VH-VL binders against Peptidoglycan editing factor PgeF (pgeF). Designs and how they scored, part 13

Target 1, 264 residues: Peptidoglycan editing factor PgeF (pgeF), of Synechocystis sp. (p74606)
Amino acid sequence: MTMGDDLWGWQNINGSPYLTCALLAPWPHAFFTRAFYPQLPEQLITYLDPQGKAFRVKQVHGDVTLTATEIGQTPLAPDSTHPPADGIISDAPHQGVWVASADCTPVLIGDLIGKRVAAIHAGWRGTKARIVPKTIDKFLALGSELKDLRVALGPAIAGEVYQVDPWVALEVGQSVQAVQKLATEEQQWDHLSTMVNPPVLPDAEPEKYRLDVRRINQLQLLELGFAQEQIAVAPHCTFQMEELFFSYRRTHTKEVQWSGIVSY
Key: E = the ipSAE of ESMFold2; O = the ipSAE of ESMFold2 at other seeds; V2 = 0.75 times the mean of E and O plus 0.25 times the DockQ between their complexes.

## First folded at step 3 (VH-VL)

Design m12 (framework fv_iscalimab)
Fold by ESMFold2-Fast, scan of step 3:
Structure m12 (fold): chain C 264 residues (1-264), chain A 122 residues (1-122), chain B 112 residues (1-112)
Amino acid sequence: as target 1 above (264 residues)
Amino acid sequence: QVQLVESGGGVVQPGRSLRLSCAASGFTFSDYGMHWVRQAPGKGLEWVAVISYDGSYKYHADSVKGRFTISRDNSKITLYLQMNSLRTEDTAVYYCARHEWYPYDEGAFDIWGQGTLVTVSS
Amino acid sequence: DIVMTQSPLSLTVTPGEPASISCRSSQSLLYSNGYNYLDWYLQKPGQSPQVLISLGSNRASGVPDRFSGSGSGTDFTLKISRVEAEDVGVYYCMQALETPYTFGPGTKVDIR
């Protein structure tokens, strides 16, 4: 097992590429590319586990994560056949948990000992609301231990190209507790822009910034006590890698790619 | 081709029971929530019931609650509506409808069956 | 329950002329995700309903661009820029914000 780019590998099914992460090797998993559109999780799971059942939610850019059992107990979202949530945790074998993305960060998690897996949809709103830490809290409440968890932050819009308004960058940055405790907004901006691998980058356009949402999620995990070796961050940008990924920022269209992981 | 076909309609007396079926084809039935919608002769559309993709969630309109039960069998690729204690007011064409789901949730009743007529005569 | 109303309940249009149908909800259909949970359906004589517009303004696959939906909150409009003979039927709005889902009373569109 190695760090950085060595953790991420391209695989192929019938000529169509998909991405895997070495940290998640114990579980059937994939970050699928646009080549698999318009296949849905119920079809995609057969590539990972022919006996698996796929679980989905209506993604609402919030901070709620449901177990597979809770999905069956939760009222449906408006105009949807799925309950509203942005994360799913398995609670039995052969359960595939899935999230859709076209720039937002898909987060896949596995528990080496407790055997449960999770998928999270983490855009800037969910990241600001700390959906990933809240999902980790739910793992712990279910009996998991931090040392046994492995987290992969998949293909998403890269900080280098994700132009946002100042208030978005600041409010998402403030979700990091080390940032929030700084006395002034000026100190918060300085910290976010000068730290190692800064999550906030300057933009050529006045009163705009560039935001690395994956980096913010990584910082939230590190604050919870994760070791760097438990976290993999994909170097792939959905906006820039047009041949491989859909990007809402690029096209403003409805096409998405799916990411999923299956419990065993 | 995506299709829904209703069956089980007919003429029944008040107080009796009837079970409607809706057979799906051309799509992965277990991916979709399903609805029953009815239309009395010469009247507008009235929503009756919904069932989630896995059958765990159900909701029935107040006019039929306690008398009608929506259910599904994903292995048989079929939706059902069990109608008990039928009243003359239940006379209608009954449609099943698929709820479109997409990651951006552009959901609508995108596929409808041809309808099956239920006549409750007195 | 959310009550849906439509206006007019009936209109007759010369082919090629525009038509406009209004739909009002007793409560806002705008959800926290920024979408209006309002759909439009067309039922042609002797046929099953078919979807035209979802989420207030999203035209369904295969629906001609002469159909457009607009509005937000409680007031919605379906416009047909050039009515064709094939457009004859009853138009229904429906809210999908919460159960029970509720339809408007329908607007009958006929051709001279």
Scores: ipSAE 0.012, ipTM 0.441, lowest interface PAE 8.7, mean pLDDT 89

Design m14 (framework fv_socazolimab)
Fold by ESMFold2-Fast, scan of step 3:
Structure m14 (fold): chain C 264 residues (1-264), chain A 124 residues (1-124), chain B 109 residues (1-109)
Amino acid sequence: as target 1 above (264 residues)
Amino acid sequence: EVQLVESGAEVKKPGSSVKVSCKASGGTFSDYAISWVRQAPGQGLEWMGGIIPIFGTANYAQKFQGRVTITADESTSTAYMELSSLRSEDTAVYYCAREGIFDWLSEYNYFDYWGQGTTVTVSS
Amino acid sequence: QSALTQPASVSGSLGQSVTISCTGSSSDVGGYNYVSWYQQHPGKAPNLMIYDVSKRSGVSNRFSGSKSGNTASLTISGLQAEDEADYYCSSYTSSSTYVFGGGTKLTVL
């Protein structure tokens, strides 16, 4: 299967589909589908770079991003072989950085000039904590320039189906500076629900909302000064596309798909 | 909108068992886990265990492993906690609380909604 | 029993700040960013104040949380009379269970 929008394209290997983004064309990368389960990053990297080394972390829905070197220097999470974090930045060639998801947003980033790449696991908690902006700050501290960065927000649960409690929608929305600056919660709700491509949608169930986590992450990136052309948002919903993606909201199972990108 | 409503107070004799219920409304019952937390008079909070209704699996604190059973009925959006071989030390308020599931897919690892509490008195 | 160590009591004057500690190990507080804090008034169910170590649950910004190593802390600034309550920390553990602290009674002088 090979199809997609002008930025997003389906690829195939041995009959199994995976997704790529044109903005990340300089780097070997993939948003893998459920067809590759139960393969782990150490096996999946061979499809992207047979000489590459895979890096992953114990995802804890926080706001910490580690470099590949820092992963080796950070204490392991209890009863785990990996340190706790939700993002990884490469700091040498042939490093593949990976995140798992089944509704949370996988974010892949590349630096056109500095050659470093990153993978971030951005669920609602990480998004509220601004893990993506914090990872961008770390790119800049390492010598990257904003204009050289390309960001792809991959397959995740879509806003039109992601039912949440009001406090979740409000607190995630408040991570956007334009929202946080408004004087009252009433003004914040109004802004989040009426802006262009609103990240908060009404729900048929009273006192519930639907939340577009990818849209919140896009707004955070735009506030940092990214041009729209530097950001790609996948149109794919993990909940609705059951043939292609695992979704925790749909099945409540622990199967995941992996997304990764390799430096050179 | 989420509301957890627990069953009424119980008075039990030593050696008997008690089954407390927690009915959830406002949210999809299968989208979250339910924990049971007790509090003896003048004492602190103690986690007993929790259940993920959609999986039908419960996890228990070591102290309660052989004596507590937590179940859920998705059709009625109700979780249950049954405690057997009651002793005077089991006199406590028993709370149900909504929580998340730890792993890559968990979004809540804290207790955001609590039931009103059920008083269980074990007295001869 | 509770596994996490909290001081039994702490006191502060109106308008001042207090900090309540919660100490565990690398298998709970030190290993995860899943520490939460609860306020309990007499005769009532606990109310979530702080989750994920430092994130407020919509409560006053006078409440803040932090963590260093195996110790999490709750700081309450600008103390008010209604802050007088019991405070509990809780952490997720490496055994996929939850553990609470012993609780701290805050007295506002």
Scores: ipSAE 0.014, ipTM 0.450, lowest interface PAE 8.0, mean pLDDT 87

Design m16 (framework fv_canakinumab; at its last look DockQ between E and O 0.02; V2 from the best seeds 0.00; counts 0 for: pae E 12.9 > 2, placed apart)
Fold by ESMFold2 at other seeds, look of step 4:
Structure m16 (fold): chain C 264 residues (1-264), chain A 124 residues (1-124), chain B 107 residues (1-107)
Amino acid sequence: as target 1 above (264 residues)
Amino acid sequence: QVQLVESGGGVVQPGRSLRLSCAASGFTFSDYGMNWVRQAPGKGLEWVAIIWYDGSYKYYADSVKGRFTISRDNSKNTLYLQMNGLRAEDTAVYYCARQYEDWGSDEYLPFDYWGQGTLVTVSS
Amino acid sequence: EIVLTQSPDFQSVTPKEKVTITCRASQSIGSYLHWYQQKPDQSPKLLIKYASQSFSGVPSRFSGSGSGTDFTLTINSLEAEDAAAYYCHQSYSLPWTFGPGTKVDIK
């Protein structure tokens, strides 16, 4: 399937490129590139909604998603001006919710009817802990319906280049309940490596695998009952596209790009 | 102001057990992976075990698998090493070490802060 | 298991001169190689992360280089306080391993 290619568009602000997704067209949104560094969400939101207020968190690779209101009620992370979390859901109009990434998957979500939007930082730890399904559960608890949600999985390190230890690949793969329920680890490995568009790929090095974290998140969403048309997966690799994205795996430096979506 | 303080070392006979503790302060303990590293007298450093920030994953050096158990109590900001079936070759200074966190990384990271160590001597 | 070797085992160096320490891995480990300093009767301290990146507060005379299998720690203009053992450490693949150490003394 060519789903991601038809849905993804490059945009430009003063010569600086950023990416948008057609599934999220009702909302101002962007997966910004390295070209916008060192601008922060408080500046970047003006490109999307001059009336908007930016919300962000201190990302800790966990499974917690906060509403904009809950951010004001949550104790700050140590030595930070932000509370610890890895996802944000809007609860009023003109709220921009933002996550930083440099290989981890930025996930943007919109609710066509309920008007809520979300941004999620989903690395392998958060994916193992099922942060995306837990955020969907939070949408539902707030009154959203699954059929009204649209999800974009943005630029991240591609499975083709994301070398990991075997236990990482297996434990992240087990976050898909159909995998977890198989009777043996041998069956789990076989399922993860032989399904259509497999999330676990072989590596040339012994005792290493390659892991497609975006594909795992996609599988988690499909298992919740999302239709394929509700999910867009960016084909863009932050490691391979060094002119466009910072990659922590590539450089081990702190630079990040930001992705955000604004509620209406 | 990060501080790690090991305790529980001492002299024990082969085959006996000992539990080490590492008291953490000056940072949010539950945000960090923790490790034990040991150093035999006059020798180099040897990694022993790792535990994830929430205790959900543990991994051990082959030399201690099945005998040592790493654990943590995040409510007490304390890391533990239960050492069973002690052998003479386990004689070492034991350090607890905090895993460096870059907050945007899913990488296996170096150790940025170390305790002062506690000596374990296994002799008859 | 990835084996790290270090060279030399011991080095006695005149103050203000350059010290070079080599670490070699038994297989490619990319940039996942770190350097620690351990002074007598003290705990190790992180100097260099990811082959070449200085840790916070580390004097600029310390630098690291290399990738793949061959790595170097350099001390430009050795000071008396730099007399210590130096260890390389790989975080590429569990079990994590250290090199055997290089002792640097002041001549």
Scores: ipSAE 0.013, ipTM 0.526, lowest interface PAE 8.0, mean pLDDT 90
Fold by ESMFold2-Fast, scan of step 3:
Structure m16 (fold): chain C 264 residues (1-264), chain A 124 residues (1-124), chain B 107 residues (1-107)
Amino acid sequence: as target 1 above (264 residues)
Amino acid sequence: QVQLVESGGGVVQPGRSLRLSCAASGFTFSDYGMNWVRQAPGKGLEWVAIIWYDGSYKYYADSVKGRFTISRDNSKNTLYLQMNGLRAEDTAVYYCARQYEDWGSDEYLPFDYWGQGTLVTVSS
Amino acid sequence: EIVLTQSPDFQSVTPKEKVTITCRASQSIGSYLHWYQQKPDQSPKLLIKYASQSFSGVPSRFSGSGSGTDFTLTINSLEAEDAAAYYCHQSYSLPWTFGPGTKVDIK
């Protein structure tokens, strides 16, 4: 993978690297690497905003996004100190919103005018369920305008290596409206595999496909009316960049890295 | 701690229907995918069906597809299996099984906890 | 569907002996192979996940190895409480499938 891309830059704290995106420059933010394990959001926020309060949820690979206020209003899981959800939107200054990943896509969003931020955990299940579009709808309901939003899709397992069953690739692909409107599954497969930067790639193994989840999320955002310049997609692969990122597909262990963004 | 308790089994004639229930406690039911797995008397394990944490996705073994329906009620922490058109070969102990918790990856995991099972006997 | 085969079908073992059970997949499944223990009149319990990782609370005498198509479960020094059926299970591709089982009994 290429380090030091135009939109993506490496930073460091005492020699430990973390990634930032130029589109999110107005907000303290980071896509932290494995070097920061086992620090939790409550510790990591001090690197971004010493006055910030960290908010996190019990991730369940669903499509629910909560505001910071709603987190306090939602029942906690019996075995958790956090409510179940996969996205968080700030609703006051100095709120840091955080998601964990080890292959799933961390999505960070900021509103240039409304000042609110969001963090979303988007694996293939959340992507199929359209968590990112649903979170954008929530921004709009809170008064944000699409033209003011900036979205960064962070380090995740790359389509080049993400082997999935055909039904996963097809059903995640069908979350894109242009695909869903095609008359036959044959036409849907053709479109997903031949479009510009196709989100579905052939696999060497029979009856398997490779899926680019970040590309599907990018397509969902473009369909909502986002300009390409408002969306940044990280070129970094968690599976292939072993020194920098945890990857469940690679090791089958539960260590995660955190990504967060702080409102002002 | 984690408990899964199946009920609804019994003796039933071929062609009839039964509904199995699995009551969950000791964990946040709505965070976990659930499966049904069966075992014919003196035989091995056979996977039957899966349902996602929110009920939005279901998948069935070919042997039961079109006859069985998996469902869940997260407000009651209960998993169901509606079995229609029962056949002699459906005779088995039916287990409900939970998927292992996954936090940072979106993968299907092993079955970490199982219920005690409920016996379904289909005979004339 | 992916077919799993196990050997041996049945093994009668003296306490303290080493037991090895093999599971073979009809196609490569990476490390997406899990082992379950089922004692008489009890439900199955997860023993080893992802070919080689012990589940919480599982005694260290149980270990797993393998990748691709060939997998092994080892019980190093069998105890009386280990008399059970052992099943492999693949989570590589739907539909999920189990091996036919290996029954381990005490002499």
Scores: ipSAE 0.270, ipTM 0.691, lowest interface PAE 3.7, mean pLDDT 91
Fold by ESMFold2, look of step 4:
Structure m16 (fold): chain C 264 residues (1-264), chain A 124 residues (1-124), chain B 107 residues (1-107)
Amino acid sequence: as target 1 above (264 residues)
Amino acid sequence: QVQLVESGGGVVQPGRSLRLSCAASGFTFSDYGMNWVRQAPGKGLEWVAIIWYDGSYKYYADSVKGRFTISRDNSKNTLYLQMNGLRAEDTAVYYCARQYEDWGSDEYLPFDYWGQGTLVTVSS
Amino acid sequence: EIVLTQSPDFQSVTPKEKVTITCRASQSIGSYLHWYQQKPDQSPKLLIKYASQSFSGVPSRFSGSGSGTDFTLTINSLEAEDAAAYYCHQSYSLPWTFGPGTKVDIK
């Protein structure tokens, strides 16, 4: 299996495009585009499962993933009608779990045997804090086995255009254990910049780098023992594909697209 | 036509309990969050409690925490307020109010439809 | 808790004239301020959401403005049926709170 466009399919509802991933074919799912704005998960779920219940959280760029049950038990975030978290795992059939994004990586996960699904919002802060590995640990604690998981990393800002300060690139890179364990910072930079498909790219501006957050999340998953065939990485860039996606880096506005997956 | 009808109000002695109901019609009740808001005679509005569309989350004003319980039965299109340990300062008209929904990303919603209210009087 | 204050408490206005009501928040609440009208012996009705957006069916003589801590409801040409109490409401942070109200009378 490839990590490119071979796994990714465009779908259409009434002229509005959305993206699906072949690894997640057993579950109704979507990475919706800007064309669905201003619809929310409570409306969007009807395209996936008309009887499904939508679950979402107040995303805070942290490392917490809640089950659907835990959402009802967690205090609301300040200034919100939802509890703070950046990931959701289903714990019953017909639950849709949803995240919003505008450059941060939306991650959808399905368990072929245990039937639970997850959605994760993984920006650079959450990636540094290892939200995806922590969510995998939660799947395992709930009885899932790693070999049964399928992971799709959706449309996000591409490394080629995601300019960051040096400390951001390095600290997010250090969330990969193979990097963190190198003896010197110089070795860490060298590894991050010279490995195959490097997650850290040079920038023409002095004291800036480019960071591929999707690639870092992929590396974290591979380190946990995922096979390449269990992981799909969308090639789509929210910054560059203006007609399809909102991008906070591009416009500095609050509009988002939603991604979701429904348990069966 | 969105309609909200409160019932269960009346005169009750301090320390007693009362259960309010709000019957909803003209919309899909299970799609909307619901609130209770009260108004003491001749006074302003005071928010009391919220419940999410599916009952999975509830929150209360400090003045009623531990005494009042909000609940809903989506199969009956009914919102409830169980009021225990009633005090004179709980005397008010109680309104049920529907959380506005425009299906945007903004979670901080006003109240778009209100019932006619039911009077609760707490006196010896 | 976010405290809302309103000014004036009471205003008696000749029909067809302009009414201005202010609401001040004890901290910034962005645009998460809403206005309600309550006519005598009636329940409140939503007029303005998010500081400046008219709710469905609200006459164009009602408008709202402001952000942060200072907000205004304007009735550009008062009609007799506009005699009511007007409340501001913040939905920025729980517990949600209302202003104390402004009563507007005719004549």
Scores: ipSAE 0.006, ipTM 0.422, lowest interface PAE 12.9, mean pLDDT 90
ESMFold2 (binder alone), look of step 4: mean pLDDT 92; pTM 0.944

Design m17 (framework fv_canakinumab)
Fold by ESMFold2-Fast, scan of step 3:
Structure m17 (fold): chain C 264 residues (1-264), chain A 125 residues (1-125), chain B 107 residues (1-107)
Amino acid sequence: as target 1 above (264 residues)
Amino acid sequence: QVQLVESGGGVVQPGRSLRLSCAASGFTFSTYGMNWVRQAPGKGLEWVAIIWFDGSNEYYADSVKGRFTISRDNSKNTLYLQMNGLRAEDTAVYYCARTYEHWDSSGYTDAFDIWGQGTLVTVSS
Amino acid sequence: EIVLTQSPDFQSVTPKEKVTITCRASQSIGTSLHWYQQKPDQSPKLLIKYASQSISGVPSRFSGSGSGTDFTLTINSLEAEDAAAYYCHQSSRLPHTFGPGTKVDIK
């Protein structure tokens, strides 16, 4: 469930809009719009923290989250500039952690007491593989406590328009523990489509479904013991808000927007 | 230098088995869905099977379901097609083909942007 | 399964002429329709994706249009190297299906 639209606010720099979340107010952060293309994290961080160093990874739609230190220690393949991963956790002050998206959910996290931050790229593949819960486990291993974490799920393709094959909807849905424990696929489909704020919606076309990936990630966080007030879900759809966001589903082109958060 | 290279084709008797391989290079194999597509001599293209990027799921054309098994070894950057109970109508050039980038994360559906050179399978008595 | 039909089956064309190939789907597939070129003794090559999107390295004389059930591939000015079979392919639903192909040769 979402806490409401008043958690999300538009900001502007040099005429270009970007989105912020009130739950992340302690940290410089932004969900940047397409207006900032083709600027990369190394330039975008100067809008958030002039002293900050940007960290990014080669996104592979997997379930691996690296600390800033681990990124620096990872040997690169001959033709690679960044290590493969889909999440980053800070482990020192003034580290900006960044993920790119064009429909996949950018997840930004801050620790109020431990002061570490994270950025996660959560498409359907990463969501199925539980990258967000695995990143939370890593926060806990580093000394964070669940009650101190604040999570924002940013602009992504909305469930209302994200048409997928049945197998995608079912397998992503099965990443939710309550769904996985049901005895039959029929029961799993029923639960996913009839629960409060269902993550699987009917589609007008036969043998197709619509999938709310942000809702699945929210459900994963809730089953870890997060309170609803610790989680913010953006109401913004990258597919429908063409003026503000790139969307691979809409255009099938490779332009992305960046989301990032800086530790202090 | 993105390449797909098939091997394992040949002449085989009806009812026998054959295993095709497709070696991938020049891209991160583990992030792409992979397909087999066949073409009978002088005929059009026929889709055979797909396997997801992580090997967690597969889907088959009805004509081969229960007889063919698609698999992959991401550590070896190799795609396989195990063909059992071969019939004369399975005679074709078999292509492996990469699903266009899983950028929108939908999985099973997209265009095929890279194709191998094909390997000929002839099923004859 | 979704059935794709193509017309014409065969077309013999003078160089520099415009070629039009149509593909029709048995049910709506949105824009999830792709075009491939296959030259003799060669593998298929992706030519147009998602009904109308260009592919890097493909000459600009190739273009696509359409949505729903009716799709068109156009070659604005045929070159000798364009003699080939052309196939449409839908990726809207599993199983993937191809059209029967259109053979284009030079007069």
Scores: ipSAE 0.059, ipTM 0.626, lowest interface PAE 6.1, mean pLDDT 90

Design m18 (framework fv_recaticimab)
Fold by ESMFold2-Fast, scan of step 3:
Structure m18 (fold): chain C 264 residues (1-264), chain A 123 residues (1-123), chain B 112 residues (1-112)
Amino acid sequence: as target 1 above (264 residues)
Amino acid sequence: QVQLVQSGAEVKKPGASVKVSCKASGYTFTDYYMHWVRQAPGQGLEWMGYINPYSGDTKYHQNFKDRVTMTRDTSISTAYMELSRLRSDDTAVYYCARDSPYFWEGSYYEDYWGQGTTVTVSS
Amino acid sequence: DIVMSQSPSSLSASVGDRVTITCKSSQSVLYSSNDKNYLAWYQQKPGKSPKLLIYWASTRESGVPDRFSGSGSGTDFTLTISSLQPEDFATYYCQQYYSYPTFGQGTKLEIK
């Protein structure tokens, strides 16, 4: 069984494709493709919930997640109409939470019982800083239970093509507690490169590695006690799927696609 | 090798318009924002705005937004900056400059610069 | 706009000297969410375009000699040249990119 392939489906609006995940079926949600550029969350939410209000933040590759209420209480980022953060959790019905990406991992989360949802922007810096675990802790503080959470890791640059410097691979890998506990960096490299579905792959270029950021985020969730069936990892690579996704690594353009989810 | 080659010097009368070009080579033109920065004789650097060559979207500094228009032609990898209603204090060297690769973190520092275009405004 | 103030406006030095140039911003350019200082340094030689030396206050641009270093945080920044070389005589500019980009007025480094 290939959990990622079974769970992911293409949808269409007026000829433009977008991706959904079966684990998030209870919530209106989408991982939108480049076909929806230049539409913003305020327009895209009308495809998911005509009565929904869109929330977004100035993404800064940090580890801060704000509730929808906290967004209204947080000072605006410089040159922005939005506060600085990389994740958003809903705290009322009909709130759509949104993140932009072009290689970084968009993470959408829903709470089956508590009805709250979240969107997280998780690039390698945010992943190193453990933004996804920190967001889960915030869900728990708000009254959610781990067993009721469903997490989808959306289209992002795939490990097989994401060339990075050794220090990036090692520091992101060290965000995994099982890796961090190993006594030497040599043991940490060995674990990251030989474990099942390894997040660090060898690269043809000397002194380079390939890094699977989605796999690192999945490992962080598993360490928190998530069952594998609560987590969906998209098989889609933004770098390789040029027709469907913007990719900064491929083109260095500043265009992004949006991913969002709406609370009940 | 990344190169930005600008058009030649211009002499204009007050009230006229000037259009400066910047031809990019050595990288994918649509991958990086193009900034425009000017420098009056013996003075410091002043940021004017940028254009996203992929979309054509622009952002202008408040001091210039009523008089500046930035455009591009992707078929020849060339950016343009047109400044209208010229004043004597618009006399400056005008630079195009390529944006940094770290836009995801809100960066707007410039890693490669054109050679500059001298614009003289005199009666 | 964030106002950038450089000190001194000019200084004279000899080859081999340690040179420091100061830059102050009218408000903090340290962004708490990512813990980065939105500050760059440029070198400009007479008749030439500016050249990027340092970004994020202390990160040296590729190809820039290690004698150049940046330091500081928040509102106070320093560019240091540890052992001045003949090719280093130029005007140096700091730039903030925390808001719309603004530059300091420049520090002209002259041969003594």
Scores: ipSAE 0.006, ipTM 0.423, lowest interface PAE 12.2, mean pLDDT 88

